# Ledger of designs, part 26: VH-VL binders against q9xwc2

Target 1, 164 residues: q9xwc2
Amino acid sequence: VTCDFKNELVSMNWNVKNNKIQIHFEHNNLTENRWTSIAFGDGPGMNNLESIIFSRREDNVITTNSGYTPKKKKVVVDDVSYVTVNDVQITGNKLKVTVSRPLGPAGPRNFSLDQCLNWMVVPGGSLSNGKFKKHHGKIFFIKDVCAAKCTAERIQRINSNKAL
Short names: E, the ipSAE of ESMFold2; O, the ipSAE of OpenDDE; V2, 0.75 times the mean of E and O plus 0.25 times the DockQ between their complexes.

## First folded at step 12 (VH-VL)

Design a2 (framework fv_greziprubart; at its last look DockQ between E and O 0.04; V2 from the best seeds 0.00; counts 0 for: pae O 3.6 > 2, placed apart)
Fold by ESMFold2, look of step 12:
Structure a2 (fold): chain C 164 residues (1-164), chain A 122 residues (1-122), chain B 112 residues (1-112)
Amino acid sequence: as target 1 above (164 residues)
Amino acid sequence: EMQLVESGGGLVQPGGSLRLSCAASGFTFSEHYMQWVRQAPGKGPEWVGLIRNDVNDYTTQYAASVKGRFTISRDDSKNSVYLQMNSLKTEDTAVYYCARGHSYGYQGMDVWGQGVLVTVSS
Amino acid sequence: DIVMTQSPLSLPVTPGEPASISCRSSQSLLYSSGYNYIDWYLQKPGQSPQLLIYLGSNRASGVPDRFSGSGSGTDFTLKISRVEAEDVGVYFCMQALYTPLTFGQGTKLEIK
C-alpha cells in the first residue's frame, strides 16, 4: 500500500481519518513567481486531471487552489476552493504545506479520492501575470494510489513489518 | 494603497448605452477576478457580474437582470475593467461599483471603488 | 439563486449597548473546505460598502474586535458587543459560494 512519496525535490505523505484525507507536501525549491501541484487522474499526461495547486508570488504569500487540467498546458482554477489549508510554511525556497479534503466526492466535478488512481506531482512552472505557465522538469508519477487504505492502522502495520 | 476608481457615469435615456471604466492600482490586478455591483437609491447592493482572470480565459458571468444587455471586459495591461451597458432601463438607475475579489478560491469582495452614478430617465 | 434574509431591517441602539443582526440563507453556505461562505459589510452614510467579516467569522484588516461573526450552515449572526457612534450605517450579509453573489436586504443601525 503506497502512502508516501519522496525524492530529492519532493516529500509527500497522506493519511485518512474520519472520511477526510490529509496530505503533507514538501517541495525543496519553490522559488518566487512559480507554482507546483499535486494532480490526480487516469493517465500519464496532463489531460483530465484534478489538482491542488500551490503558488508563490513575489510577496512570498503561498496561495492554494483547487482546480483541474482539462488538456495539456491548461490549468483551470476553481472559483471556490474545496481544499482546506491546515498549515503552510515557506522557509527560503522550501515549501511545507498540509492540506485536507473529503475522501469522497468534493468540488464542482464531484471528484473523489476514495478510488484508486494515479497521483502526480508537477515539480514547477512559472507564474506570469497570474497565468500558470508550462511546467518544467519531469512529472513525478505514483501509479495506482489507493489513498483510502492509508489509515493510521495500516501505516502502523507497514512500519511494524519493517522492524523484522 | 489599493484603489479602484470608476468613471463614465451620467444621465441617459431609456434604450441608451453607457460604458463604465474602473482603474485599479496598488495590487497585482491580473491575478484577481473583477466584479461589478450596483445599488439603486435606498436599496441594498445587487451583484451585476464578474470577469475572471487570464488563467480562466477571461470568462464572464452575469446576473439574470442584465444578461444579454451588459458586457464586462478587462485590459490587464491598463489595470482596468469595463462595463458596457446597452438597452438601458429605468430600473438600471443605480450607483455602480467595481470590486476586487479577496483571493483565489474565495469570491468575496474586499476592495471597492467609490462608485459612479448612472441615471436612466426620460 | 441563494436568497439571503436579514433581520431586523431597522435597529435603533443606545450607544454602549450590544447589537445583533441575523442572516439566513436559502441553502447551506458550509462547503467541503470547512468554511462558511458568508461575508458581512458595513456601508456608512455616503460611502461604499466595506468588508467587516469574511468566511463567517474572520475580521477584515482594521476591524475592531467588538465585531464578531458566528453561525454555520444557513443561520448566521453579526454581533457588536458595544455600539459606538461610528458604527452607524447599513449592514449587509452576502453569500460568496455560488454566483450570482447575493446580499441580504440590509439592516440599518441607528443611534437612538
Scores: ipSAE 0.449, ipTM 0.802, lowest interface PAE 3.3, mean pLDDT 88
Fold by OpenDDE, look of step 12:
Structure a2 (fold): chain C 164 residues (1-164), chain A 122 residues (1-122), chain B 112 residues (1-112)
Amino acid sequence: as target 1 above (164 residues)
Amino acid sequence: EMQLVESGGGLVQPGGSLRLSCAASGFTFSEHYMQWVRQAPGKGPEWVGLIRNDVNDYTTQYAASVKGRFTISRDDSKNSVYLQMNSLKTEDTAVYYCARGHSYGYQGMDVWGQGVLVTVSS
Amino acid sequence: DIVMTQSPLSLPVTPGEPASISCRSSQSLLYSSGYNYIDWYLQKPGQSPQLLIYLGSNRASGVPDRFSGSGSGTDFTLKISRVEAEDVGVYFCMQALYTPLTFGQGTKLEIK
């Protein structure tokens, strides 16, 4: 667990270049009217997390949003996204998306990824009338992701004095 | 019921070795950091070290006071964490606790063992 | 190492009255995630430490709501709205931002 994550449903990798983090994200089964997301934070659970949300409408339009999950609340989607979509493909139910954001503070909450954080992948939730509904299924956790230590060559994560 | 039970403590001479065990039950052991904390008589707790589990990558960190002498390991198949203590010193005398941390989102050390006394004395 | 400084070290309290314990860290415990990596533990007489508050303000499971944690950066406070006899023990703050994890000196809460 360094600069990538993969399971039966999702596969992603990330790297940092020029103070930007680029994330390649694949979802093997993002059906119509469904969303998935990558969340960042230390938890616990879905608490005070920044999120990048990928959604698929019935017309196969893929939308990328940024959002925030307040404590014990549902995700709130930002009015404008600070995440740049570099590439997006949907083939059948397989989503491939490449996004980027600043490594440092970004977005409405000035959230930074320049430190090691836990990442969470939300497998999916439903879209209803354009609204993100509660997700279902077990969240995938990626412990102590140190994005700053990841280059295009996928540098191994270096141990630090962080307790996490 | 979540539980941690330490064992293996006792009396040992300076320079000696001792191995503590901590058996976990009631939760998914492999999903948690495990930590050792010790408490000398009449003193506050002192963090000893931790061991993580990153898909069979068991990274460890130690307090400076025990680094090079103590080794933390774990056997997830046995729901156990261990503290190998070598080159023991009198100042290592303490009640040793194992405590549960968290791999996915920090939630403090929310489960503690009852502690096991280690006495280093000539 | 991060130094944790508690005050007071001794806290006699009349049952039913509130109590407040301060903890200062030698450096900020605020992480980029927005959380303060400070925990509060209670060690009752003859028992193991038990978690009260984690990440500054989150009450651990089973902890009564009369316990609350607040603060950010370097200054933190544990409050007990109404002290009960069962609250007797030594309270420790602990930073968990960096290793080594470090504890405060402890605050001994006693009933007057």
Scores: ipSAE 0.044, ipTM 0.597, lowest interface PAE 3.6, mean pLDDT 90
ESMFold2 (binder alone), look of step 12: mean pLDDT 92; pTM 0.948

Design u1 (framework fv_tixagevimab; at its last look DockQ between E and O 0.04; V2 from the best seeds 0.00; counts 0 for: pae O 11.3 > 2, placed apart)
Fold by OpenDDE, look of step 12:
Order: C-alpha cells, then structure tokens, then sequence
Structure u1 (fold): chain C 164 residues (1-164), chain A 119 residues (1-119), chain B 109 residues (1-109)
C-alpha cells in the first residue's frame, strides 16, 4: 500500500477521512508562471486523466484547478473546480499545498478515487497568457494507488513498518 | 452500432481451460473497462472480474482469483476471459460488458457465451 | 464484499400496475455506483438505471430509480407486458467485487 510519494522534485502524501481524500503536495521548484499537476487515470475512462493543477502565476499567487486530460490533448481546465484548497504555502520556489476532494465521484465527470488507480505527477509546464502550456519533462508515475486504504490507522502502521 | 460480440459456445472437459473472447466495435475500446459476468441456468448473475482496458489492470472475485485471467488486446479491441481448472459448476453463460466511465453503468453487453463443462 | 439483497424474490403483478423493487446493500454504496439491469429469458442483461436514478439510453420513463446509502429502489410506474422479467441491481463502488443482487422476478399475475 502506497500513501506517499517522493522524489527529487515532489513530495506528496494522502489520507482518507470521512469519505474525503486529502492530498498534501510539495513541489520544490515551482517558479513563477509554472504549473504542476497530479493526474489520476487507471480505470474506466482511461486516457481521460483527471487532474488537480497547481499553478503559480506571479509572485505568490497560487491557483488550484481541477481538470482532465483528453487522449492526446492538452489539459482541459474545469470551469468550476471541485477540489478544495485547504492550505497553500509558497516559500521561494517551494510550493506546499493541501487539497481535498471526495473520495467518491466528484467533478463534472463524476470521477472517483475510491478505486485503485495509477497516479501521475506532471513535474511542470509553463503558463503563458493565462493558458496552460504543454508540460516538459518526464511524468512521474505512481502505480496502483489505493487511496481508500490510506486511513490514518493504516498510515500509522505503514510508517511504523518503515521504522523497522 | 456499439456492441460486444463474444466467441461461440464451448464444450470443455473438467480440468481444462476455456478462453472466451469479447470483441468491441462501435466505441472507443481503449477508454473502456470490461467486466465479466456469468450465469448458470436459472441462477443469478455472478461477477467474475473486470479489466481496465487502458492499463490492463484487473480485479477478480475471490472465488475465481486462482483460476481466472482477464486480458485485452488493444490492437483488436478484444477482451478475453480465461478460466482454468474447469469444473462442472463452471457451466454457465458468460457475459462481457463494457463501461466507459464507471458511473455510467455497464451499458453494452455481449450476447453471452455458453460454456459447458462435462466429462 | 458488499452484499446486495433484493426484495421481493418474486413480484406477481398485472399489466398496468406499479412495481416497486428493493435493493438493500450490506453497507453504504455511492449512488453513482448503483445500477439496475433487466434480463429476459435467453437474453443478456440490459442496463436500465445507472447512478441509482439515471435512465440509460432508450429506457422508457416508466422506469425510475431512487435511493441512497444502503437502500435503493427501482420503480416501474405502469407495467407493460414486456416488463415482466428479472431485475438485478449491481454495485460497483469502492474495491471490487462488484456484486449483484440475487434478482427480483417480476411475473404476470
């Protein structure tokens, strides 16, 4: 069971409580006019990735959007985000953001995270004239994320096991 | 025009394997999921498992965990269900069904494949 | 696993009457992941309702679904002769298995 992910660029963890999934996401180099995202898509609707997009437009202005990525298309940003921002912090180029969404169906596509899915982290793309440009770099894949299993109790056990 | 066409009836001996195919047409197979369901004569629908076509991820009912393999061929838009170590109790009509998004329900069903297991 | 229990097992009614079918889940199911199917003898199941209350394409408006949590209902407002069949509910919530109910047979009185 995986309830966190970390590499040289990003660090994230997630937990489920009260049918809500909370994701803590850190990006250590989100410069101005850049965006990054978490994408989900390993179930019905494959190749239609749900996305939570974090963008830094200018200075410390951080925006969070929901959207999806059609097959071989750019990310389509939802008119209304279904993701709740719980906390945002930007220090230098290090972004720390906590967001939440329903574990079950959410958003205009009724996409659920209650199933085990592959998650993806888009390391970054540019913003230009308020538009999201194509990302650069290799996407990070997190295989078989079962968010529903990431309860507080389970996470505690996982952490305990890591200490062994 | 959207349809799933399954392979023909099978007659198998106990202990052998059967592989049923389910060919999709009229819709985007790669963005779909396919579940397999069986139904013995006069019995209820029984869920076997499913596959996310795009990723190939599968999940099986515990009852079939050790005997069933669900696969897909993207190039032919075909899903497969292979059941090994066949028993007489496996005699049933096997259905495939597709869904694009889970919330939409499984709206396209194959015509069914009768699998008869007898000595 | 989530167990779906349908009731009644058999419902004997006449054409024109109202049919109410129940599907009870052993634990809460998201509405989006509850479907109803109709099956006639010798045929594959046909999707009637998805998301607990949404009619599938081509399904007459005499079919309606409702419910949430653990209790779901399929209603046929006025039975037509072609409506006499077996009806199944299925949940595909959370982690599989995506179980079916045992079915309710709607038969002609």
Amino acid sequence: as target 1 above (164 residues)
Amino acid sequence: QMQLVQSGPEVKKPGTSVKVSCKASGFTFSTSAVQWVRQARGQRLEWIGWIAVGSGKTNYAQKFQERVTITRDMSTSTAYMELSSLRSEDTAVYYCARVTYIYQGFDIWGQGTMVTVSS
Amino acid sequence: EIVLTQSPGTLSLSPGERATLSCRASQSVYRSYLAWYQQKPGQAPRLLIYGASSRATGIPDRFSGSGSGTDFTLTISRLEPEDFAVYYCQQYDYTPPWTFGQGTKVEIK
Scores: ipSAE 0.000, ipTM 0.577, lowest interface PAE 11.7, mean pLDDT 90
Fold by ESMFold2, look of step 12:
Structure u1 (fold): chain C 164 residues (1-164), chain A 119 residues (1-119), chain B 109 residues (1-109)
Amino acid sequence: as target 1 above (164 residues)
Amino acid sequence: QMQLVQSGPEVKKPGTSVKVSCKASGFTFSTSAVQWVRQARGQRLEWIGWIAVGSGKTNYAQKFQERVTITRDMSTSTAYMELSSLRSEDTAVYYCARVTYIYQGFDIWGQGTMVTVSS
Amino acid sequence: EIVLTQSPGTLSLSPGERATLSCRASQSVYRSYLAWYQQKPGQAPRLLIYGASSRATGIPDRFSGSGSGTDFTLTISRLEPEDFAVYYCQQYDYTPPWTFGQGTKVEIK
């Protein structure tokens, strides 16, 4: 059961409580006029993916949006985000953010994370006049994430076994 | 207490410059953007520009681009707005306000600085 | 440039009455960057609402905001004597300039 992901650029973990998923996301290099995202979908491709999108404006305002990618290179941001920002911090270029959403269906597409599916991290793309431009670099795949199984009890058991 | 305190009123002749100060206290200056806004008597608020305090980057409304300079001094936690080539139409109350990296509106405003341009 | 048009220009009401103030944008704005301010004579504006509907710190619950796209509303559910002032909407969307509406004056009838 996978409940975290880490490499040199991103660190992420998630947990479920009371039908709500909380995602802790860190990105070590979110410079101004850039965006990064967590995307969710069925297959290895980037078509029709539900997304949580983080961006840094030129005026240093950090935004969080729900949205989707109907096809590669296009990001559509929801006018009213259904994700909650519980905490955000930026220090230099390091973003730390905690978001939550319902585990089950939410938002205009009734998208559910109460299922096993691939998670993807888009490491960064540019913003131009408030428009999301294509990203550069390879995306990070996390295959077959069954987020509903990432309860506090299960995570504590995993951590206890790892320490032994 | 979070506050922005501005310099006192100015009376200026046309063609001169004015420099208004805006001193911050009670919040992290370096992660804020300081906004400058003016209001002539009986008129709406008009955005002039901002400075992202940490980087020193600025953005000015096109109307003011050729006449305004916004700066800051990190050691005194103070932002400055200088408007040159003053005209009678520049007579207004000038405000500074802050925006943090977590946008929650222009939540802290200075008390305002009256600038009067007359001969 | 996004033009904000407020209506009505003036509301003449009594304490205890409900006030409904409208702000229309010339093009769609992301509601996270729509704000409302109160201004009394000789004072700086005071933030009431940000993100179209979130109350700023210390703002009583009789103030509420709503709307999205081009149409936004500020509601004061029960006017108090201290609420008689001018109210401005403001947008802080991605592209400058960031603009204010012309104001709605709420005055004692």
Scores: ipSAE 0.323, ipTM 0.759, lowest interface PAE 3.9, mean pLDDT 88
ESMFold2 (binder alone), look of step 12: mean pLDDT 90; pTM 0.912
ESMFold2, look of step 14: ipSAE 0.030; ipTM 0.639
ESMFold2 (binder alone), look of step 14: mean pLDDT 90; pTM 0.903
OpenDDE, look of step 14: ipSAE 0.000; ipTM 0.588

Design u2 (framework fv_tixagevimab; at its last look DockQ between E and O 0.06; V2 from the best seeds 0.00; counts 0 for: pae O 11.4 > 2, placed apart)
Fold by OpenDDE, look of step 12:
Structure u2 (fold): chain C 164 residues (1-164), chain A 119 residues (1-119), chain B 109 residues (1-109)
Amino acid sequence: as target 1 above (164 residues)
Amino acid sequence: QMQLVQSGPEVKKPGTSVKVSCKASGFTFSTSAVQWVRQARGQRLEWIGWIAVGSGKTNYAQKFQERVTITRDMSTSTAYMELSSLRSEDTAVYYCARHSYIYQGMDVWGQGTMVTVSS
Amino acid sequence: EIVLTQSPGTLSLSPGERATLSCRASQSVYRSYLAWYQQKPGQAPRLLIYGASSRATGIPDRFSGSGSGTDFTLTISRLEPEDFAVYYCQQYDYTPPWTFGQGTKVEIK
């Protein structure tokens, strides 16, 4: 069981409380007119995924959207997954954002995170004329994420085990 | 500079429909969401529904589920609220507002559109 | 449906006095999803407080929000003449409908 992910570009952790999942996401280099996203789904690849999209339009103007990624296509913003922003800040090009959504089925597509899924982080794509352009670069894969198991108690246990 | 500009006042007969427009400027409309709220004279704010502009998907209050249709035209950055089968009780000022994903609230409001339903 | 109940219905005060407005939720609301709006006569509502305690852009510091769970409070430390208006709370913690409280009217004594 994993409740966090980190590499050179992004750092994220998540937990569940009151049937909601909260995700803390950090991006080290989200420049102006760029977007990044967290995608959820079985895959493989960028096929039929639900996404949370973070974009920087101008200066410190950050927007958060939800979307759907059709097979071999760019993300389609639909904002139907009931993603909410708890906190957001941009310092230089470093984005820190905390978002939440229902753990279970949400939105008209009834997409759920209460089961184990593969997660993907899209490191970046361009934002042009208010539209998300297709990303470039390698996607970060997080396999078999079981968010429902990421309770405070379990996270503590995981961290304790890591310290051993 | 962000603003929503709504269409002018409407006077309608019972049983007819009204369609109010809400034109956005100063922000990226295509990645936004728009909510609709109404307020009868001297009454509380009443939530009608909202639309995700990107997909056009909507959610309505149960009270309006059968009579309201919220749409958007991305090419003109305009949201619409159409209310059918009008009755006198629908007489109110109708507001559109942008849903802020950051603030978790409506941070940009239209000026309101007065809709009067009378025989 | 989450019901927000505001109190009092009307608050009569003089300029310079402290105003305390309550918003009670029928269910626990995460504070990040509680907002306050100000509406002056003949005007559209204006976002005042978001996240229960954060002032929206341009909002004077005499306005403050607090609370958690089911009980939230909007405080105006020193009422200015322009502060006499109706105030609404709203929650975004649950799926729609995102209903408002019934409002509190702050009027001049």
Scores: ipSAE 0.000, ipTM 0.571, lowest interface PAE 11.4, mean pLDDT 89
Fold by ESMFold2, look of step 12:
Structure u2 (fold): chain C 164 residues (1-164), chain A 119 residues (1-119), chain B 109 residues (1-109)
Amino acid sequence: as target 1 above (164 residues)
Amino acid sequence: QMQLVQSGPEVKKPGTSVKVSCKASGFTFSTSAVQWVRQARGQRLEWIGWIAVGSGKTNYAQKFQERVTITRDMSTSTAYMELSSLRSEDTAVYYCARHSYIYQGMDVWGQGTMVTVSS
Amino acid sequence: EIVLTQSPGTLSLSPGERATLSCRASQSVYRSYLAWYQQKPGQAPRLLIYGASSRATGIPDRFSGSGSGTDFTLTISRLEPEDFAVYYCQQYDYTPPWTFGQGTKVEIK
């Protein structure tokens, strides 16, 4: 069972407690007027993906929004986010953010993370006057994430089995 | 403890300028944006402009564009707002505020600086 | 520029009553970038609500915000003596300028 993801640009882990999922997300290069996102879903390719979107305004404000990608690469941000921001830090261009949401159905689309789904990380795209432009770079794909299994007890067992 | 402390009251003649200071403590200044807002007696809040502290980039409301300069000093964690060619209509309390880069909105405010322009 | 119009101008109520304050924008406020502030005489404003509906740190549960697009509401479910003040809405759309409503004064009946 997969409860984390890491590469040169992104580090992410998630855990479940009390029917809520908490996601710790790091991005090493979120510059001004840029966005990045975590997307969820099994639609054909990048269709019908629920998203948590992080953006950095030119005034250095970091915003976190819920949203989705209906068809193709279009990003639509919800007017009112259903995702809770628990912590955010930015040091230079390195973003660290902790968010939480209900594990089950939540938000305007009643989207649930309590079944196994593909997760994706969109490495970044541009903002222009608040409009999301298409992303750059390769999508980071995490197949068949069963987030509901990422309890503290399960993560402890996984970590003990990885010991060198 | 996040805090913005502003300079004291000013009494000015028309045609002169005023420079209000805003000293930050208890949060990272370099990754902040500092906003300036004024309020005349009995009137609504009026946005003047902001400075992104790290880059020094500024944006001003159009009505102030010709008369306002917002700056900062990184070594003292202090932002400044200078308003020139003062008129009696500029009599107001001037506030600095931090825009929270986490939750959006002006979550830390200075105590305000009364600027009186005697006409 | 987005103009915010608050109503009513003055709301006269007793402690314990529910207050409902309205803020209407001249055009849709992008992503509900709308905040509410409380201001008492001689004091700086205090952030209550951001993102139309999110309560700022330390703000009691009796304060709630709602709305999207052009219509926004601040509700105080049960007025306390310390809640009698002037309330402002503000939009902080991605593109400046930011603007404030003219205020709603909540006063003791």
Scores: ipSAE 0.037, ipTM 0.634, lowest interface PAE 7.7, mean pLDDT 86
ESMFold2 (binder alone), look of step 12: mean pLDDT 90; pTM 0.908

Design u3 (framework fv_tixagevimab; at its last look DockQ between E and O 0.04; V2 from the best seeds 0.00; counts 0 for: pae O 13.7 > 2, placed apart)
Fold by ESMFold2, look of step 12:
Structure u3 (fold): chain C 164 residues (1-164), chain A 120 residues (1-120), chain B 109 residues (1-109)
Amino acid sequence: as target 1 above (164 residues)
Amino acid sequence: QMQLVQSGPEVKKPGTSVKVSCKASGFTFSTSAVQWVRQARGQRLEWIGWIAVGSGKTNYAQKFQERVTITRDMSTSTAYMELSSLRSEDTAVYYCARGHTYIYQGMDVWGQGTMVTVSS
Amino acid sequence: EIVLTQSPGTLSLSPGERATLSCRASQSVYRSYLAWYQQKPGQAPRLLIYGASSRATGIPDRFSGSGSGTDFTLTISRLEPEDFAVYYCQQYDYTPPWTFGQGTKVEIK
């Protein structure tokens, strides 16, 4: 059961409680006028993926949006985000954010994380005049994430097994 | 308890400047944005501008851009708004307010307001 | 810039009644970034609603917001004596300036 992901650029973990999923996300290099995202879906690349998008404006404002990536590889953000921001910090270029959403269907596409699917991290793309441009760098894939299984009890058992 | 405390009332002559202070406590100043809003008696709230405290970057409403300077002092957790070339129509209560710099979710902490009176 | 027009200008109601306040934008508000504030005489505004429909911390359940695009509504389901005040909508679209409506005064009938 996969409930976290870490490499030199990104650290992320997630847990579920009361039909909501909480995601803790860190990105070590979100510079001004750029965006990064967590994307969900089984399609290749950034096609037809549900997304949580974090963008950093030149004025050091972090904006969090829900959205998706249609087959033309552009980011489309929702008019009203269905994702709750529980905490956000940027220190230098290091983003730390905690978000939550319903585990089941939410938002304009009724997208559910109460299913096993691939998660992806888009390491960054440019913002120009508030518009999202194509991403840069390698997408990080986390195959077959069954987020519904990442309960507090399950995560505690996983951490205890690592200590044995 | 999250709080913004502003400097006291000012009475100024036309053509001079005023500088209003706004001291933050109970939340992390460096990751905040401080916004400035004014309200003349019986009139709507008017946005002046804001500062992203961490970077020091500012944005001003066009109406004020030639006359306003918003600054901050990280060591005292204090933001400042200076308005120059004062006119009678600048008589208003000036508020500072906190917006979250990482996601804008409204101005959730407000200062008590500073009355600025521009006399002849 | 985006102009916000509130209606009605004054709303005269009794405690216990439902209040419905409207805010119309001159153009679509990006991602429904719209807030509602309450202001009583001699006091700073108090944030009620952000993102068109999310209640701020500590705001009672009787306050709710709705709407998107150009049309937004604040509803007070059951007026309490302390709710008689002036209410302002504010847009915080991605592109400044961020503007306020002219206010709706909710008065005791």
Scores: ipSAE 0.006, ipTM 0.562, lowest interface PAE 12.1, mean pLDDT 85
Fold by OpenDDE, look of step 12:
Structure u3 (fold): chain C 164 residues (1-164), chain A 120 residues (1-120), chain B 109 residues (1-109)
Amino acid sequence: as target 1 above (164 residues)
Amino acid sequence: QMQLVQSGPEVKKPGTSVKVSCKASGFTFSTSAVQWVRQARGQRLEWIGWIAVGSGKTNYAQKFQERVTITRDMSTSTAYMELSSLRSEDTAVYYCARGHTYIYQGMDVWGQGTMVTVSS
Amino acid sequence: EIVLTQSPGTLSLSPGERATLSCRASQSVYRSYLAWYQQKPGQAPRLLIYGASSRATGIPDRFSGSGSGTDFTLTISRLEPEDFAVYYCQQYDYTPPWTFGQGTKVEIK
């Protein structure tokens, strides 16, 4: 069971409580007029994926949106985000954001995270005139994330195992 | 910039052990995994095992379970593969390659290979 | 363990031609966790494709991967001289060992 992810660019962890998933996401280099996202689905390609999109429009103005990525298309942002922003911090180009959503079906597409799915992190793309441009860089692929299993108790167990 | 640099060629006698090193640079070693693959001359790639660098957790192919030990030194960003009870059939080029503890997208960074020759 | 069988064993083609390489798994590979590698003589393998269809960084677009379940394909749309090499598929779906196919040699006709 995996409840966190980290590489040179991003670090995130997630947990489930009260049928809600909370995701803490950090990006080490989100410059102005750039966006990054967490996508959920089959992967590893961008194909009909549910997305949480973090954007830096100007200076430390951060926007969080829900959306999806149609098959071989650019990300489409929802008119109304169903993702709740719990905390946002930007220091230099380092973004720290905590968001939450229902574990079960949510959003206009009734997308659920209560089953094991692949997660993808889009490292970045340009933002121009409020429009999301094509992303650049290699997508980070996280295999078979079972968010529902990331309870506090289980996370403690996982961390204990990692310490061994 | 990401690279794995392996130790030099080895010539060993049967029954002895060989320890190959694999030094990482250009990426975060602590969050990676290092895999070991070997290839005898003219033969297919053969998966040996891997180590999750952060935890030190290892997994070996059944074929090597009793003879291989994969370790890592986080302070030097170096992974090691030790193969004991060497036999002539172990003669091969041994590669280390990068994986990730959280994501796996194939082995995208490879060492240059280490030739291990086992002969009496 | 999962066995990957590649075909053909050798593929003789001329530069500019299309190359189609097959990799068949003894069991279904879930969510297409399959990689393709290229290996030239005296060199370490190079990752071409991961996730069955995702091109690795720096890999030309003439390389493409497709397939699902038990049948996977690597396609080289137009062979370049530097593409003549041995190609391996690997599954990384199931618990290790993450086995390789026996390889397909693409050689110049």
Scores: ipSAE 0.000, ipTM 0.558, lowest interface PAE 13.7, mean pLDDT 89
ESMFold2 (binder alone), look of step 12: mean pLDDT 90; pTM 0.920

